VHH binders against RCC1 domain-containing protein 1 (RCCD1). Designs and how they scored, part 14

Target 1, 376 residues: RCC1 domain-containing protein 1 (RCCD1), of Homo sapiens (Human) (a6ned2)
Amino acid sequence: MAEERPGAWFGFGFCGFGQELGSGRGRQVHSPSPLRAGVDICRVSASWSYTAFVTRGGRLELSGSASGAAGRCKDAWASEGLLAVLRAGPGPEALLQVWAAESALRGEPLWAQNVVPEAEGEDDPAGEAQAGRLPLLPCARAYVSPRAPFYRPLAPELRARQLELGAEHALLLDAAGQVFSWGGGRHGQLGHGTLEAELEPRLLEALQGLVMAEVAAGGWHSVCVSETGDIYIWGWNESGQLALPTRNLAEDGETVAREATELNEDGSQVKRTGGAEDGAPAPFIAVQPFPALLDLPMGSDAVKASCGSRHTAVVTRTGELYTWGWGKYGQLGHEDTTSLDRPRRVEYFVDKQLQVKAVTCGPWNTYVYAVEKGKS

## First folded at step 24 (VHH)

Design cc3 (from bb5 with M109F)
Fold by ESMFold2 at other seeds, last read:
Structure cc3 (fold): chain B 376 residues (1-376), chain A 122 residues (1-122)
Amino acid sequence: as target 1 above (376 residues)
Amino acid sequence: EVQLVESGGGLVQPGGSLRLSCAASGFTFDSYAMSWVRQAPGKGLEWIGRIYTGGSTSYNPSLKSLVTISRDNSKNTLYLQMNSLRAEDTATYYCARWDLSEYYGDQPFDVWGQGTTVTVSS
């Protein structure tokens, strides 16, 4: 007879174009701020200058550099130049639309196509429907790209469950919990031990034998979370977005540092700068091209992750939120603009007796869904 | 250290013209798209336009008749030419670096300039 707890969305980080999470007069919010009450938001998709909000009633609203609204919306996915919208059609097919972001949903979309939902198992009990989220289409046999061709087929044998796009790469989680990556790899964001690009989905062999439950793609880094709550992270670390020592946070005394590059057994590049406290070069990791296991403080288990351009956010099973990486616009939610190369709990939610349920990052901001902790 | 430094702001008469500069250092300038953004007093940010690595431009439609963006890769400098200025164009003007990708999206890097202030007044 436990009573369902009320929930709300919160936002923090960059809002210089008037995005919902701020007043529109300032550029940033350093502490989580509640979004409008009484609106049943089921999807937040944020880009750098604007954010798309979808309600359970099918209303899509834009906030920031673009402001507009549309109805009959099932899902939306925002990138800086393009907004993808999945709308209900008159028949069983949905309508996938791609809009120029600055159009604010006025006029005509740049492109549109009817898409068919994945068939439910009329003759196959294992074929139960699962509604994926954009950019993965409901059929799970294609995804939407912000660059033409907008409709990108996926091989049916991949059996995609989730798909996330970074600035230059894609991550795909399949039904068996395996992870694939493709696209640009120049920062190690593909996780294959090289910096080479991949034109087609390639299995992350380093994760074989593990069952992943979630993937997240940042600008140039990647995260996945196993079903047992372990975090694996790889890619670019210049801002500390991997929670590994970074050049700017590892250096103690010099303004200019000489690099020395080494490789670990996992293929990561270890570099050193001058000015270390103990007289040894301070180690830092600029690029991690293989998945690295990351421990949260207190050994907490993770259940969800999301990435911005250069920051990472993780939700634990007990409802805490941890953030790390680039913080210059307050996107880490710690009431400052400090960047971190270590996970830090966002104390606002603990102080307010809130249990975090979901997180979604824009490039320079963070949106969080949280529920009041029960007292029964 | 990656830096962007705007200059060329100041007082200008209504109807006048002004050229702003953005000096870039600490990165390979000709490998990045660049953008101009402005903020009028008490207002939010407004995107002005973008210039791509090959020199092509894209502008905010409401400002297209006022502005021209150009770059000089030999000097690592981005320019904003503004004409027929009005009091509404009073703002702080910023340049920003953009790492455009052919794969999936454009996302700004963390590099902005400090801004240069333009005041349009008699």
Scores: ipSAE 0.261, ipTM 0.656, lowest interface PAE 3.8, mean pLDDT 82
Fold by ESMFold2, last read:
Structure cc3 (fold): chain B 376 residues (1-376), chain A 122 residues (1-122)
Amino acid sequence: as target 1 above (376 residues)
Amino acid sequence: EVQLVESGGGLVQPGGSLRLSCAASGFTFDSYAMSWVRQAPGKGLEWIGRIYTGGSTSYNPSLKSLVTISRDNSKNTLYLQMNSLRAEDTATYYCARWDLSEYYGDQPFDVWGQGTTVTVSS
């Protein structure tokens, strides 16, 4: 039988605190760079100033503004001020800990609680109650929040299988492929057609009839990927993170003096730069409060997504990586600092004959797992 | 336009103290958390600490005994007091703005100053 193809993690984008994105020592890496060779990383969770790595052997290691390590770690989730860690406990229950990020895992956590282990049914085919990744707890009946109270119950009827947190909102994917959102909505990131906040999980009715396989939450935007490979995206687009037209940056090096704003009937906000030298100003979309279908080049099907504060990354079924949005620190991986309002393939992986299998974005950076092609 | 301007750097002798200032303009200063970071020559950025709107602070444990962060919201100014300075504290010091989130976390904006240089030498 054929052996498993070797895989490696790569990083790019902001690394000014020394978080591992490659061998660069400046503030940023513009092209994918391989990470720690030979280490068996199974989880990467990145914040702005530090990144948490979890190995299959249960080692948690921090890189960047915090540089600590711990053992017996099952999962970790990094936010800028707080690090959530799920550890093996002395008994059958797991131990959920919340650490001040700057503590670098030294001393005592800020808070800890034994949590219910994985729910029944995890051994069944396509396990309905299989443990998700933090912030969703293994029982799928609660999630960890970076703000107290840290333990947040979820209604059992939600049957959650994935949960992602943005800066102000949450996205939940249930076992049936339905998507719920709640939290702040000031940038349309909840996807309900309004900018109102939602205190409780609210179903995205615009996606009814579709079965979603993945959700991703950025700083102030949201993405989901259907089981058929379609991408739906909504929220804030100031930096092009929705792959919708954004502010014209091809001006003579100056921002136009005044911005004009219009509102579409679906609640999305259309803006125009104030320049009109050869005709009407080019339109752009600042906010999209309803899910919008996004087509990738060449009709590629998406299978995974991840979001930073203002950028989006998607992995295709054939192992390609597309990125778009804010690129000032090289977090798009195109060997430059150009921002994009349309998807662009990261050519590094194609050039190296690598298949991308996973992506996880920090606020200003991107981490990618890729394997060598096995039948080339 | 949002601006952060650091000042107060200069040459000091080992064991001395120094107070850095960060003047903020173009935004509602008292609605944001603020941070100090530094970069020694040839090294990466090192986070020093964070101060929230209500005045609570959190520090890099390796620097905790050496620094104090404070703010004066009436003057839109963030301060970094450094004591018992060592040669290793030679660096460019930056302040940065954080958006306070009522929901899930504080987010740094892409707004920080030009920095002020501190040199500690005999």
Scores: ipSAE 0.291, ipTM 0.661, lowest interface PAE 3.7, mean pLDDT 82
Fold by ESMFold2 at other seeds, fold request of step 25:
Structure cc3 (fold): chain B 376 residues (1-376), chain A 122 residues (1-122)
Amino acid sequence: as target 1 above (376 residues)
Amino acid sequence: EVQLVESGGGLVQPGGSLRLSCAASGFTFDSYAMSWVRQAPGKGLEWIGRIYTGGSTSYNPSLKSLVTISRDNSKNTLYLQMNSLRAEDTATYYCARWDLSEYYGDQPFDVWGQGTTVTVSS
């Protein structure tokens, strides 16, 4: 009694290097398109020029500027400069490999190391639908970096459960639901109220007392989702990726924008969420250095998030997908190339009676796993 | 107005050489890494190479012996020198601006030009 799984992966956004994302006839796909029918994909990891697909059977396939395949793959994580691959070893330890992305898995990896296996017993993994945990290693005592040294130890006290890398920063979710950030902070993406870099993981004090269930890191922005479904978002907003008002979109949004003339000399300003404020807020926000609460339309609860370089995607508890931010490659999935500074539901899935279960963004594209409504 | 404008394309014989230029305007050119990318007729984009703000380069291994990327920050101009050209190098060549990361990876491709066409034919 075999039962076919009802779900499928969909892709949209940039595909100019031939990444499997849809028809692939141009540089971009503006509406969700089904991928790889009949393949049981458990991990999608996308860079701007290629995408890595891992199946439940352990096959890794690359599509785009790099094309190749390998077996015995447990997880993969793509960046433009390198591809990290976690493979089953001959013994109990896994083998972490780092490949030059352009090698397409031919020849030898740049670097390899046996890594300790997963901890024994029941641990509380993040609740995402994705199978893979990279860049966080299975032992949760280190992560893989796309810049040497590739193996980066984590203090055991952090008790990491999820780790996400943006272009210049890292987010770590611990076992207690606390969030830490480190790395570059020049766009407020660390969430500490300053633009200074942090060399070591630093707790986001603005989120103390809240239990976070998921983190996502974009190019220069950050998102986390609480256990109760609230979204907190911070960092760079020049493209509307925080769903906060941005000057770059005001001219296309509406003709009534006369209140926007009270901006900084360069046409932008910075707000601090946790600080005292004298006077009325300006209508545009270029950088948000503190976590800001974001309400979805109709008060929907979020359960998953993913970020690209300048866009954000969120899955709700009822299986809806919302996207916002830079959309010029169609990576927002609204059948156009419009950028947004507000959450908008991707109607394709509603129209097709599909429930979205997972989302993963590349820098300029979006991949989505969805199932038929009412299926398990 | 942020712009990238390629020039220098044309017809060239197999084995010949050609130098492409990319004029940048509307942004601080020397604050960005730059790249050359090409697209053969009916094919997908192919990365050629990248030049960092400090002038170091990284190339597609299959093209490394054929190309040299350079930049002149005083002229806001990116260059691609191509030698020993083959028929398969017939393509439209684009320059692109990269949001280069110093920490965890490149976030590329937020601005590119109109392209310049190179045809390699006997």
Scores: ipSAE 0.226, ipTM 0.630, lowest interface PAE 4.3, mean pLDDT 81

Design cc5 (from bb5 with Y103W)
Fold by ESMFold2 at other seeds, fold request of step 25:
Structure cc5 (fold): chain B 376 residues (1-376), chain A 122 residues (1-122)
Amino acid sequence: as target 1 above (376 residues)
Amino acid sequence: EVQLVESGGGLVQPGGSLRLSCAASGFTFDSYAMSWVRQAPGKGLEWIGRIYTGGSTSYNPSLKSLVTISRDNSKNTLYLQMNSLRAEDTATYYCARWDLSEWYGDQPMDVWGQGTTVTVSS
């Protein structure tokens, strides 16, 4: 079988509170930077002002606006005000804790509950699949919410495999590869063709007949990846986070001045060219309330996705990383602060002969796990 | 255009008090949570506290005894009262807007002011 290859974590984007994105010195990092060598990180969960790192040995470390550590940690999930931590106990049950983020893991958690361990049962013919990471609990019968009540049961019939929370919505991937969504829908992030909220999980009928392998939730947009490598994306596109045309996307780092007003050549009333244009049939999409198929360059197949507040990252089967959306803090990893409404490969990993294996986005930053390419 | 403008900074002697103001315009002020953040010279950003739309507050525990955040929705103004100031409180102070969610999570502070500088020195 395949030999273990050395890997490392890299970070880029906003780090103004001292979050580790490599150096951790400035407010932002525009190119991927390696995190400290020799630390065996197995989970990264980032919020806007701090990042939680979990090591294989069970150490949880906070970096940024909160700076603390704890032991015996199996998983962590960060939101800006609250940190959920799953701890190993001396007994068979795990301990779910919710901490105020500002506490930096000092004192007592705000709330704690024993949770049942992952059920052991039949071996699947397709191998041994594990339940998803937080916010989905190991039993796959509940999830942790950053808003009370913190423990949220799921109907057992859903057979959840993965659950992701955006700012206003939830995405659930079940064992059969079906996708459910619920929560707020005002930007089309639920994918049902309406902007109405859904209080309970609702199946995405537009994806019936397809088997999804991954879901990702951003601030107000949604992504899923099929088992065959196709990307479906929906929700808010004001920053280009869907890789669909935007009306007024500006690229950071552009140096050209824009004219404020102008008379037409025929003397008619001048309209501003840097904003909404009367009578122009320009193609753009502000909100996409149904899943839209997105093709990557060269027909590349996707295997993993992650979303920040207003950006999207995708890992391909061949280990490439593509990013798009809001880039003002360098969270797209292209050596600039340009926002994009189309997928662009992050060239750093290609240039360094690295294969990207995982990506996790905070609201304004991106963390990536990559390994050295095999001999080829 | 959405705008936040801080004011009230300046030179203050150790042990003194100071009130900073943040004037908001271009948005519905009472629909947003607001926060204060500071940056000392050569250091990273430090969160101070947040005030919610209903007026409740949460604070950085290390600063809680030193500061009070309030808001006046009729004047679209956020305030930071600081007491018993020390040299380590020298910083640029920023106000920021939060886009709070009723569902699952806080959103990043999406609008910032230009900052006002406080220097604590004899």
Scores: ipSAE 0.271, ipTM 0.660, lowest interface PAE 3.9, mean pLDDT 82
Fold by ESMFold2, fold request of step 25:
Structure cc5 (fold): chain B 376 residues (1-376), chain A 122 residues (1-122)
Amino acid sequence: as target 1 above (376 residues)
Amino acid sequence: EVQLVESGGGLVQPGGSLRLSCAASGFTFDSYAMSWVRQAPGKGLEWIGRIYTGGSTSYNPSLKSLVTISRDNSKNTLYLQMNSLRAEDTATYYCARWDLSEWYGDQPMDVWGQGTTVTVSS
């Protein structure tokens, strides 16, 4: 019995287009709210204006600016302009469909292709109870891109295990726990110590010798979690999404200031505000182009991470959820709209005696799977 | 000091026309895709359409025959032309900036205007 305990999904943050975030009202939900009961959701993929839900029975439902439903779905991945859907097809192959988001699941997809299923090693006898993790295809030899060409081959030598897309970049975790990045780098989100773009996957040399278990890509920042529970984070920090000092803390005593940008020895950008009361500028980090080790409060070990456009969420080994970054829509889950440049535990789950097991962020919202503590 | 300021709202009769403007400041306007979004009283947000840096457009299919989006990069101004207005078009209309990427896709609108109200009634 390797099954999860019974649990539920919760949502918080932006829902202005009518996305389901539980029982919330208006444009935003500031505290975790349970999603509708009686639906056995196994996958949530959220974009800014709509969310895709996949059930263990293979039902796909859309909520928000897009609506519709489909059956025989193994997985779904939402971007603002496009929805990718992996469906069961004739024979052993799956069908990858790409839909324009505004007309998703209505009429014909923009593009469709049969794709090779995973090679071997599955021991789930029930069939369609489990789906893969788009945008990486089950064969791990390609991924789906929200921009044409939608089918993107990967070199077999990469041996991809996980792939995550940000707004301008990609992160790939291989079978050995190494991390590769490519795409745009103008905010340091590639982690190579420069702001240059990379057209092809490039190994993060700063992480060599470490074994990573998870990657997450935000709008313009990147996170990975080692098998021993350490968090490495890099990229843009304008909203505190790296949990490094931001302008909002550095502006103690500043009325109006122009900033100066410099690079540290490790390639991170250091900025200073000139309005401090004591005449000494308070430092802050605007861009971190190399992976930086991040300690959670109390030294907790991380096991999962997810990123929105400008916020970060991490699940600890003991089932706590920490969030930080931009919080204007309540996507941090702290009963307010405050942005943070430090990790803060989401107390709702502790107060409800819930153990967090998974998190997935849309650009401005957060979805969380949690189970009751102490249940068998 | 990134700002979007909508204008041109007001009262209009059914069947009439109205042109909304959105003045942009504090950023390089011609480097961004732009959108119009509206919210009718008591309803959620509804996407109207998007205009890309090169001038091509994409519209909500339900509104496509009603609206035209254009931009004037020399004036840093986004426009929404609405024709044959109906009572259900009563809403607050917002312009918004899209982060456009050549790589993998846009992240959502990060800058919004404060909105301009359009009321369609007899």
Scores: ipSAE 0.301, ipTM 0.681, lowest interface PAE 3.8, mean pLDDT 82
Fold by ESMFold2 at other seeds, fold request of step 25:
Structure cc5 (fold): chain B 376 residues (1-376), chain A 122 residues (1-122)
Amino acid sequence: as target 1 above (376 residues)
Amino acid sequence: EVQLVESGGGLVQPGGSLRLSCAASGFTFDSYAMSWVRQAPGKGLEWIGRIYTGGSTSYNPSLKSLVTISRDNSKNTLYLQMNSLRAEDTATYYCARWDLSEWYGDQPMDVWGQGTTVTVSS
């Protein structure tokens, strides 16, 4: 019989402040590397300059521009200026703490409050693993915001089960699989067909009739995954983070034109196979204000998604990891710093015969949990 | 094109002072928060501090007594004044731009300069 939890966490991308992504020593790691600390980590929450690790035993450890450790930690959520920590207490209520990131876990928090205990629920491994985690509070009646007021009530009728924050917006998944968004919309990240901001949660009408299983929020883009494994994606695409044609990747218009140009067997050039219609520039999508259906290569079904500032990562039902978008710091995991406007499988895990089970992106990096293949 | 250019680095004696400059071009300078970071040989990046659009500053607590950040929006220039320099302040110093968010937090630094090197030795 195999040992319990034989998996490991891997990291790649930006680590310029010394945050733990692997064995790299520079500002970036281009290929997945096992985390040096290696422990039974149950939560990774990464900000741009630091990362929080929570173990199953309740130890919280910070790596990068912030350092420190604490015990009795149930959950943590990192933002660049603030760290939210959910602590177990001796009583029935948990203690929510908000720390200034540069002095996190030292002295006293900026703010703290006892919070209502979580409701009892069914153990759904994929959904339960993310449902009810920070920034959504255990009671699902409020969330923690990195901007005061830190405690933000949610209308009870929303019946939230997941909440994700991007740089300027929020996504909420309810118990029925419906999606709500609010916040800034200047890049179409709210998904309502406009660029207007929304102060209150607004239902995504374009997804009505579909049952979503997961949401992910990037800097200025949004992703959700249906229960049947379909990916819907919207928002900003300047770096290819939507897997739609982008002007910036075609900024090497020579590359797009050259890649569309192939040689005949006699050495002559052929320019008719790439780009857009003959003689017309290839179309580019800078902003997608409505959810767009995205197909993965080979028709793979998605089960998990996570977004960084300008990149997207998806885990398939068969345990492969696909990444796309901005890659300048190696956050796509392809052994280079190339950006992509289409999904590409991270071959490291295939080559190591690993099955990816979870992914968590920081703004410019990616953390992945994977287990050995062959156990089914 | 967006550009940041640091200058003012060089060799300085222990106990000396140095003023670094960062010239900005290609964007509306007074609409962005600005920061200084440094990287000593063999070490990772270290925050020095930042200055917001309204002129308020925030500093790395370990460096707060040694540095002062200022900006001149009329010249699109960011400054770092360093005093009582020691060998441990030997580093490449970078300036960086942030696009502040009014919703949920600061964005990552998206524009960096090439850096200017400060060497403190006797």
Scores: ipSAE 0.369, ipTM 0.712, lowest interface PAE 2.5, mean pLDDT 82

